VHH binders against q12xb4. Designs and how they scored, part 11

Target 1, 267 residues: q12xb4
Amino acid sequence: MLDFVGLGLFDEKDISLKGLEKIHNADKVYVEFYTSILMGTDLEKMEMLYKKKITVLSREDVEQHAEDWLVDAKDSNVVFLTGGDTMVSTTHVDLRLRAADMGIKTTLIHGASIASAICGLSGLQNYRFGKSVTIPHPYVSNRGVRVVSQTPYDTIKNNIEAGLHTAVFLDIDKDKGYMTVNQAMEILLEVEGKLGEGVMVDRLAVGIARAGSPSPVVKADYIEALRDYYLGGPLHIVVIPAELHFVEAEALVKLAGAPEGILENID

## First folded at step 4 (VHH)

Design v11 (framework vhh_lunsekimig_d3)
Fold by ESMFold2-Fast, scan of step 4:
Structure v11 (fold): chain B 267 residues (1-267), chain A 125 residues (1-125)
Amino acid sequence: as target 1 above (267 residues)
Amino acid sequence: EVQLVESGGGVVQPGGSLRLSCAASGFTVSSNYLYWYRQAAGIERELIASIYSGGSTNYVDSVKGRFTISRDNSENTMYLQMNSLRAEDTGLYYCARVKTYYDSSGYRRYYFDYWGQGTLVTVSS
């Protein structure tokens, strides 16, 4: 048996009671940290609270050599831990398929996801979101040319045309670190300067820091202003709203400090 | 001690190219916000180009497509590559370091804590 357990957003206490029960009944517990970082915990705190030894798996252990540890689930109870919710914004469905090929039954114990957290924190309605996108860190090619992805700009533009909000994930890089809302705003404005389509001009955005923590920050303002706003430490995420419904606009003003002028077009 | 030292100025013909250097000591260029300013006779200093700690760049409209700001972390030096130079580009070029602080409303503010001595660029036939 292989049980997938989502750990939630921020620390070792975000796990559900059902998830904790799965850990207590497990013969082996594995975790991966490459898809999601829980900023409020570490391995030692998790092991202390859960009262179990936890083995950390690399991306290679999960994506390329999964059968090496999946075999344990044929005759014992194995738990696989992931930040957030296991099957949201991951390729872990491939692990379920590989387990099935080996005759191993799998279950899902859900955890809180950033996908729902951004809706709760911003007041923007879940069903009004379009395709999400990630902003990668710009890089310099082998020829010395600066490369900035246009995909986030295109995705945001397409969503706005459809009246849909965009969840914008921010790159995590071992050398460049965690991308901030400030950096994301700079990148979007840089692409706007090249394309000149006016998509990011006078565009409202929502910066969110440390969702699920005791001190989350949610700040709505125009992209130019958010570039210079202090949101503190990671992890950061951005939402680019499209057309706002009445309650959404009020939530952004009252709960995220958006400019009151955004209320002018709602009755 | 923190210092910024400009070099590379000179006399060039219209349409020519020149590369300015700003050598930093006492701090790391890759971790700081750095600006190039230009001052012509009788005119206040004008921001020409900037590079943020993360590598994003900004330019005043009159130099977009002609000037390129960059940095070399191994040399701890910032550069301004100037192409297709015009007579209006004549002036004293300064590099400056920007300090960031957050005001009581949570917004990032900037002030210049160090300026170089300036390097003269003259564009004439």
Scores: ipSAE 0.012, ipTM 0.381, lowest interface PAE 8.9, mean pLDDT 88

Design v12 (framework vhh_lunsekimig_d3)
Fold by ESMFold2-Fast, scan of step 4:
Structure v12 (fold): chain B 267 residues (1-267), chain A 125 residues (1-125)
Amino acid sequence: as target 1 above (267 residues)
Amino acid sequence: EVQLVESGGGVVQPGGSLRLSCAASGFTVSSNYLYWYRQAAGIERELIASIYSGGSTNYVDSVKGRFTISRDNSENTMYLQMNSLRAEDTGLYYCARVKYYYDSSGYRKYYFDYWGQGTLVTVSS
């Protein structure tokens, strides 16, 4: 048996009671931190609270060598921990399929997800969100050309045209670290400078840092202002609102410090 | 008391083989995250091979295909089988029990709970 357990947003206490029970009954406990990090904890604090030793798996251990540890789940109870909710913004469904190929039953114990946290923190209604997108770090190709993905720009544009908000996930890279809201704003403005379609001009955005912590930051402002706004440490996420309903606009002004002028042009 | 004791180092000709042993006391090898790392003169310590509690292994590119890390649970000992040795493999080889965490800046920080005294490997003609 392989149980997938979501750890929630910020620290070792965000785990559900059901998740904690799975850990207590486990023969082996694994965790990965490459998709999401819990900023309010570390391995020692987790092991102390959960009263279980935890083995940390690399991306390679999960994606290329999973069978090496999955075999233990044939005859014993194995728990696999992830930040957030296990199947949100991960490719871990592939791990479930590999387990199934080995005759291993899998279960999901859900954790709080950033996908719902951004709705609560911003006041934007979840049913008004369109397709989410991730901004990758720019890179240099084999031919020495700087490449900046146009996909986030296109996704945001298409959502805005459909009247839908965009959840914008920010790249996590082992060498470049965690992308900040400030870097994300710069990337979107760089693409705007090349395309000239006016999508990011006078565009409202919401920067969110450390969702689920005792001191989260939620700041709504135009992209150019948000580029220079200090949000502190990771993890960061961005929401690009489309057309706002009255209650959404009020929430952004009262709870996220958006410019009051946004209240004049709502539908 | 937790202790790690290395053995098996020595002088060997290029192309030769050595097997290093790391005997553990005070904990179970099969339940812990363990490194082999080395330090050559004038060079920062580097990870050579690791084995995770579940048996998954990792190697630095320079030793892939030549070195093999393994465990013997009955002897509570970890091994590093070193084949096709080169002059560049010369150095002090350490066995360590390793833990890591991610700091508030999002960077992985490694720390050694326990480490051995080291064993010298010299590859010379």
Scores: ipSAE 0.000, ipTM 0.095, lowest interface PAE 20.4, mean pLDDT 85

Design v13 (framework vhh_lunsekimig_d3)
Fold by ESMFold2-Fast, scan of step 4:
Structure v13 (fold): chain B 267 residues (1-267), chain A 125 residues (1-125)
Amino acid sequence: as target 1 above (267 residues)
Amino acid sequence: EVQLVESGGGVVQPGGSLRLSCAASGFTVSSNYLYWYRQAAGIERELIASIYSGGSTNYVDSVKGRFTISRDNSENTMYLQMNSLRAEDTGLYYCARVKWYYDSSGYRKYYFDYWGQGTLVTVSS
């Protein structure tokens, strides 16, 4: 038996009671941190609270060498921990399929996801979100050319045209660190300067820092203003709203400090 | 109660072999990052070999091809097999448990929360 358990957003206490029960009954507990990082905890705090030893798996252990540890689930209880929710923004359904091929039963114990947290924190309705996108860190190619992905710009444009909000995930890099809302705003404006389609001009955005923590920050303002707004430590995420319903606009003004002028666009 | 206990040190001639053991209690070796460090008299401790929770290993260039780190999960023990020993391999060998955390800037940091007492290896004529 292989139980997938979502750890939630921020620290070791975000796990559900059902998830904790699975850990207590497990013979082996594995975790991966390459898809999602819990900023409020570490392995020792998790082991101390869960009263169980945890083995950390690399991306290669999960994606290329999974059978090496999945075999334990044939005759024992194995738990696999992931930040957030188990199957949201991961390829872990592949592990379920591989387990099934080996005759191993799997279950899912859900955790809180950033996908729902951004809706609660911003006041934007979840059913009005379109395709999400990640802004990768710009890099310099082998030929010395600076590469900036156009995909976030295109995704935001397509969503806006369809009347849908965009959840914008921010890349992390070993050397460059966690992308901030400020850096994300700069990148979107850089692409706007190259394409000239006016998508990011006078565009409202919502910067969110430390969702699920005791001190989250939610700030709505135009992209140019958010470029210079300090939101503190990671993790950061951005939402680009499309056309707003009155309640959404009111929430952004009253709870996230958006410019009051956005209310004038609502009947 | 967490502890690490090294053993297997001794006196050996150049070109000889030794196997060091690091017996762990209070935690599981397969679930933790474990490192071997060496300290010569008057010199700071140098990382020589490591094994990660997933089983991958690393070695400092001076011991690559000569030293092999391994673990026995049933015995809850980590080993360092040392072959083709040289005079410069002389020193105190420590095992250490490594944990990680995210600092206030969001970067992953590693720290040593437990060290063994050390075991002396002397390579001499």
Scores: ipSAE 0.000, ipTM 0.098, lowest interface PAE 19.0, mean pLDDT 84

Design v14 (framework vhh_lunsekimig_d3)
Fold by ESMFold2-Fast, scan of step 4:
Structure v14 (fold): chain B 267 residues (1-267), chain A 125 residues (1-125)
Amino acid sequence: as target 1 above (267 residues)
Amino acid sequence: EVQLVESGGGVVQPGGSLRLSCAASGFTVSSNYLYWYRQAAGIERELIASIYSGGSTNYVDSVKGRFTISRDNSENTMYLQMNSLRAEDTGLYYCARVKTYYDSEGYRKYYFDYWGQGTLVTVSS
């Protein structure tokens, strides 16, 4: 038996009671941290609270060599832990399919997801979100050319034209670290400078830091202002709103400090 | 709220000394892994010194013997004592809190969960 358990957003206490029960009844517990990092905890704190040894799996262990550990679930209770909710913004459905091919039954114990957290924190309605996108760190090619992805700009543009908000995930790099809202604003403005389509000009954005922590920051302002706004430590995420319903605009002003002028231009 | 605030930067002549401070709030320096990073002109952010929860320290080769990392638990502050400063030491100095884990191969891995805003050190004649 293989139980997928979502750990939630921030620390070892975000696990559901059902998830904790699965850990207590498990013969083996594995975790991966490459899709989602829980900033408020570490392996030692998790093991101490859960009263269980946890084995860390690399991306390679999960993506290329999964059968090496999935075999344990044929005759034992195995738990696989993932930050957030296991099947949201991951390819872990592939693990369920591989387990099924091996005759292993799987279950899902859900955790809180950043997808719902951004809606709660911003006041923007879940059903009004379009395709999400990730801003990668700019890099220099082996030919010495600076490469900045145009995909985030295109995705935001397409969503805005459809009247849909965009959840914008920020890249994590082993050497460059966690992208900040400030860096994300600079990247979007850099692409705007090259394309000249006016998508990012006077564009409202919402910067969110430390969702699920005791001290989250939510700040709505124009991209140019957010470029210089201090949100503190990671992890950061951005939302680019499209057309706002009145309640959404009120939420941004009252709860996220958006400019009051946005209330004049809503439907 | 967890914060790291750097101070102590400034302008100094080659061969001079500076002491940088990193004041921590929202956690205790004695139970955490802490790093000093440097961002110099034309170079990516570089790890220069670290102090582990047990007190052991590590340094990049270019600063060994010249820089000393330390912490004061009563002030909840980490320090970087910089001696025999060179022009190439010029840059923005950041402190960072590090989380650790062991990967599936048994290797200790690191990720950074909080950074300070940086403090500028300029070494010039």
Scores: ipSAE 0.000, ipTM 0.138, lowest interface PAE 20.1, mean pLDDT 85

Design v15 (framework vhh_lunsekimig_d3)
Fold by ESMFold2-Fast, scan of step 4:
Structure v15 (fold): chain B 267 residues (1-267), chain A 125 residues (1-125)
Amino acid sequence: as target 1 above (267 residues)
Amino acid sequence: EVQLVESGGGVVQPGGSLRLSCAASGFTVSSNYLYWYRQAAGIERELIASIYSGGSTNYVDSVKGRFTISRDNSENTMYLQMNSLRAEDTGLYYCARVKTYYDYSGYRKYYFDYWGQGTLVTVSS
């Protein structure tokens, strides 16, 4: 049996009681940190609280070599841990399908997701969000040319035109680490400088750091101001609001320190 | 009230020495992972030295053998002893407290949660 368990947002205590029971009954426990990490904990603290040894899997172990560890679930109880909720913003449904092909039963134990956390922290309404997008780290091509993805800019533009907010996930890279709100703002402004469509000019954004911690940072301001605003350690996420309902605008001003001027001419 | 305050920067001739200090309050330096990093004009910010809670140290190749990181538990202060200074060492030097996380390969990484304001080091000839 293979049990997928979401760990929630911040530390080893965010796990549900059902998830903890699955870990206690497991023969083997695996975790991956490449889709999301829990900033308030580490492997030692998790093992100490959960009373189980945990094996860390790389992206390659999960995406390319999954059968190497899935085989354990044929004759024993295996738990696979993921930050957040296991099937939200991951390709882990592929693991469930591969397990099914091997005759392995799978179950899903949910965890708290960043998708709901950003709504609670910002005050922006869940039903008013459009397509989410990830900003990848810029890279140098095989021809020696610096490449910056235009996809985030296009997605944000399309959502704004439809009156929808954009959840903007930030890249995780083995060498460059976790992208910050500051880097994300710089990347969006760089693309704006090349395209000149005015999408990011004087654009309101919400920077969020350490969702689910005892003291998360939530800061709403224009992209240019957020580029230089210190939000501390990961994980970071950005929301680009579109047209605001009055309660959303009030929440951003009162709870995230947005400029008072956004309260004018709202729905 | 967690804070880090750098001092000891200044103007020095090539081949000279400086000792930077990073005074900590609100936490104990001997129990934390601490970094020195620098930013020079036209150069990307780089991490130059670190010290772990157990006292083990790490250095970037460009300063190895010339710089020494240390701490004084009684003063709750971290130091960076800089010897054989070169023009390329000119820049703003920051101290930072860092926390660890695991990257996608399962290796320990770090992020800073508190920064000092920086101290300027100018190596002029």
Scores: ipSAE 0.000, ipTM 0.157, lowest interface PAE 15.6, mean pLDDT 85

Design v16 (framework vhh_lunsekimig_d3)
Fold by ESMFold2-Fast, scan of step 4:
Structure v16 (fold): chain B 267 residues (1-267), chain A 125 residues (1-125)
Amino acid sequence: as target 1 above (267 residues)
Amino acid sequence: EVQLVESGGGVVQPGGSLRLSCAASGFTVSSNYLYWYRQAAGIERELIASIYSGGSTNYVDSVKGRFTISRDNSENTMYLQMNSLRAEDTGLYYCARVKTYYDWSGYRKYYFDYWGQGTLVTVSS
């Protein structure tokens, strides 16, 4: 049997009691850190609290060589740990399908997801969100040309036109590090400077840092102001609101320090 | 101590090229915001080019396509390549380091904490 267990948002204590129970009853415990990092913990703290040895799997171990460790679940209890909720913003459903092909039963023990956390922290309604997008780190091509993805700009534009908010994930790179809200604002303004469609001009955004931690920061302001706002350490995420309901606008002003002027055009 | 030293200025004919250098000591050019400013007779200092720690660049409209800002991390030096020079490009060119701080409201503010002594560029026939 293979149990997928979501670890939640921030540290080793965010695991559910059901998830902890699965770990205690497991013969083998695996974890991957390439889809989601829990900033408040590390392998040593997890092993200490969970009272189990944990084996770290690389992206290659999960995506290319999964059968090498999935075979253990035929005759024993195997737990696979991920940050957040296991099937949100991951390709891990593919692991469930591979396990099924091998005759292995799988279960899901859910963890808290960033997708619901941003709604609670900002006050924006979950049912009013459109397609999410990730801003990748800009890079320099082999020809020496700076490349900046237009996809985030296009996704935000399409969502706004449909009256939907956009959850904007920020790239993590081993060499470039964790993208900040400040960097994300600069990237969106850089694309706006090239396209000139006015999408990011006077556009409200919400910067969120360290969701699920004891010291989260939630700050709403216009993109130009947010590029210069201090949010502290990782991990960061951005929400670009579209049309706001009255309660959403009030929440951003009262809880995230948004400019009071956003209330003037709300019914 | 922090120091910025400009070089590469001189007299050049219209349509000519010059490459200005700004040698930095006491800090790393690849991790700082750096600016080129110029001052012509009777005119306030004008920002002409900037380079951010991530490598993105910005230019004033009058020099776009003619000037290119770059940096060499191994030499800890910032450059300004100036092509198709015009008489109006004549002036004293300064490099400057931009420092940041967070004000009481949590917003990042910018100030120039170090300036070079300047290098003179004269475009004349």
Scores: ipSAE 0.000, ipTM 0.321, lowest interface PAE 12.3, mean pLDDT 87

Design v17 (framework vhh_lunsekimig_d3)
Fold by ESMFold2-Fast, scan of step 4:
Structure v17 (fold): chain B 267 residues (1-267), chain A 125 residues (1-125)
Amino acid sequence: as target 1 above (267 residues)
Amino acid sequence: EVQLVESGGGVVQPGGSLRLSCAASGFTVSSNYLYWYRQAAGIERELIASIYSGGSTNYVDSVKGRFTISRDNSENTMYLQMNSLRAEDTGLYYCARVKTYYDSYGYRKYYFDYWGQGTLVTVSS
């Protein structure tokens, strides 16, 4: 048996009671941190609270060499831990398919997801969100050329035209670290300067830091203002709203400090 | 405000013993991952001992069996007991608070957020 357990958003206490029960009954516990990092904990704190030894798996262990550890689940109870909810914004359904090919039964124990957390923190309605997108760190190609992805700009544009909000995930890089809301605003404005379509001009955005922690920060303002606004430590995420219902606009003003002028455009 | 203050360094002969102290303020030693580092002349700062929040300890091979890391929760202080000291143990000893995380590639990373000023240990005849 292979149980997938979502760890939630921030620390080792975000796990559900069902998830903790699976860990206690497990013969072997694995975790991966490459899809999501829990900023409020570390491996030692997790092992202490869960009272189990935890083996960390790399991206390669999960994506290329999964059979090496999945075999343990044929005759024993194996738990696989991920940040957030196991099947949200991951390719881990592939692990379930590979386990099924080996005759291994799998179950899912859900964890809190950033997808619902941003709705609660901002007051924006989940059913009004469109396709999510990730802003990658700009990089230098094999040919020595600086590359800035235009995909986030295009996704945001398409969502706005459809009247849908965009959840914008921010890249994590082993050398450059965690992308901030400030860096994300700079990147969107850089692409706007190249394309000139006016999508990011006078555009409202919501910066969110440390969702699920005791001290989350939520700040709504125009992209140019958020470029210079300090939200503190990681992890950061951005929402770009489209047209707002009155309750959504009110929530952004009262709870996230959005400019009061946004209320004048809601009928 | 978070602070780490080392003490207990001095001059000892080979084969002697010293106990270093690292007094913490602004956080509890029993709930944190803490390191002792050594900086010797002409070489880079090196990890010599660590204690995890759960109480597990680790040592570099050159000090294993000779050095013991511990903590006193009532005094909020971490210690390094050094026995059978050798000339190569000479150096500046620092304590540090460590945060760990895993990057997007699954590699363990260390974030050092606080360091002490250091305490000097000299082993000479």
Scores: ipSAE 0.000, ipTM 0.100, lowest interface PAE 18.4, mean pLDDT 84

Design v18 (framework vhh_lunsekimig_d3)
Fold by ESMFold2-Fast, scan of step 4:
Structure v18 (fold): chain B 267 residues (1-267), chain A 125 residues (1-125)
Amino acid sequence: as target 1 above (267 residues)
Amino acid sequence: EVQLVESGGGVVQPGGSLRLSCAASGFTVSRNYLYWYRQAAGIERELIASIYSGGSTNYVDSVKGRFTISRDNSENTMYLQMNSLRAEDTGLYYCARVKTYYDSSGYRKYYFDYWGQGTLVTVSS
């Protein structure tokens, strides 16, 4: 049997009681960290709390060599851990299909996902979100040209035109590190300066840091102001609201410190 | 068309008070990170106080408890209330708009977009 267990947002305590029970009953426990980072924990803390040895799998172990460890689930209980929720923003459904091809039964034990956490933290309604997008770090091409992706701008524009909020994921780079809300605001304003379509002008945004931690920060303000607002350490995420319902605007003002003026132009 | 204009400087006795103003045009003070800098004779320009868009403030130790930075959104103006002034507070006071980014470790980095012309504060007996 192969149990997929989502670890949640931040630390080793975010696991559900059902997930912990699966770990306790497991013969082998694997984890991958390449799809998501849990900033409040590490392998040692997880092993201490879960009272199980955990083997870390690389992307290659999961995507190219999965059968090497999936075979153990034919005759024993195997747990596969991921940050967040296992099947959200991952290709791990492929592992479930490969297990099925091998005659292995699989279960899903869900974990908290950033996709739902941003709704709870901001007060913005999940059913009013459109397509999500990631802002990559700008880079310099082989020809010495600075490249800034236009895709986030286009996705935000399309969502706004449809009346939908945008979840904006921020790039993680081994050399450049974790993108901050401040950097994301600067990138969006840079693209606005080149395109001139007015999409980011007077645009409200929500900066979120350390969702699921004891000290999350949620700050709603205009993009120009958020460029300058200190949210502390990673991980950061941004939401760009479209048209707000009154309760959404009230939540942003009361819970995220948005300018009170946003209440005057709702609907 | 960004402009910062300082005012309120002057001559004051030790222990006295002054309130400096920084009137902004071309941007909204409540949406930006703003600093007060001091340039004293023979000393490099130093940061003395800052205010983030969200209202949080920072001060250098030498002015902490004596100076208060604030803003008035309706007037689009930033202020520096200076109390218990000392001779070493003498200098040109500049306001500046700061573009801020954070490195991968979360440490604050600065790029100064705009500066005012400066206002002179002289603390002498």
Scores: ipSAE 0.000, ipTM 0.103, lowest interface PAE 20.0, mean pLDDT 85

Design v19 (framework vhh_lunsekimig_d3)
Fold by ESMFold2-Fast, scan of step 4:
Structure v19 (fold): chain B 267 residues (1-267), chain A 125 residues (1-125)
Amino acid sequence: as target 1 above (267 residues)
Amino acid sequence: EVQLVESGGGVVQPGGSLRLSCAASGFTVSSYYLYWYRQAAGIERELIASIYSGGSTNYVDSVKGRFTISRDNSENTMYLQMNSLRAEDTGLYYCARVKTYYDSSGYRKYYFDYWGQGTLVTVSS
C-alpha cells in the first residue's frame, strides 16, 4: 500500500493527525522537496517529531525511476510525503497511475494547500479564481538573447477578461533562488513594455509571503508600488485580482493594506 | 576609494555611433544598480539607461532601440553603445551608482551615492 501524505504549508507540525498515524504505521517513509519546500522545518526536525527515518527522493527518483521504490509498496506500507497537498500543482497523479499498473493500492491524506491559503489570506473568493500560472525566472538563450515567458501575461489577461482572479506561482531555481514578489512585478511590467496592451499598468496585485508561518505578510497594492515593497523571506506567491465584489475589495483594504480608492467603483 | 570615470565622448555626425565607458574602482559593478544620465544644454538631467546586477536593462523611450547598456565584469566597466545618433542626443553623459534601502512603511527607496564627472557628446550637422 502506498499512502500519499500532504505536509501542509510551513513546518513539521502542519501534518494532519491522520497523516501522522500513517507515518507511525509505515515500513518506509519517503519525501520529496523539489515541488515545495517547508521553510519552517528540515529533515532532522521532521524525523524527530514523526519518530521515523525519512528517505529523500530527487525529482529523477520520482519522475524517471519511481518503480525502484514503488515496488516496496507491494508487500509493505509505504508513505510518500509532499509539501502542501500531494496532488495540487504537482505531477504526482502519475505516481498513483504507475502504482495502479503494479497492482499497488494508493490512498490520499490531504494537507493544507497554498491554493486555499491564498483565498483565506487575501479574502478573495475561491470560486472567482481562473487558471493558475507560474512565472519562470528569465534566462539567456544559447544565442545570447534574454528570454521572458509571455505565458503569465496571457493567462492573467484571459482571466481578467473573464472576470477571474489569477493565482501566480513563483519559480524556484537552484542557482537563482526563490523568486520574490518584487521580481515577479518587474517581470510582468517588462512583458507589458513589449506588448503594450495595458494589462499590467495600474493593475492591482496581492503579494503573499510565508503563508502558514507565524509571520505571514499579505500586501495589496498596484504592481508598480508592490515592485518596491519589502515582504521578507520566502516563499512568495502573487494573486492578480480581476473584478472585485465589495467584500473582496473591503478585505484587501482592511487586511492587506490596499489603497482605499479601490472601494470607490464597487457595487 | 569609490570612483566612477566616464570616457568615450566626442564629436560625431547625425546617424553616427559612439561607445561610452564608465570605469569603476573601489567596488564591483556586478553588485550594484548602475545608471546613465544625460544633461543637455537648457534641459534638466534625465535618466537614459540602467542595468541591474542580474543584467536586466531599462531605457527611456527616446533612446530605446538605439542605445544599448552593458557591462564587462572582468574590466569592472559599464558601457553605453549609442547608435543612430541625433542632434538631441548632444549633452554631458554621467554614470551613477544606486543604493537601496527600505523605509518605515516597507517600501524600497533609491539614492545615488556616487556620480562620475561626465563625458561630453556632441552630435553636429
Scores: ipSAE 0.012, ipTM 0.333, lowest interface PAE 9.0, mean pLDDT 87

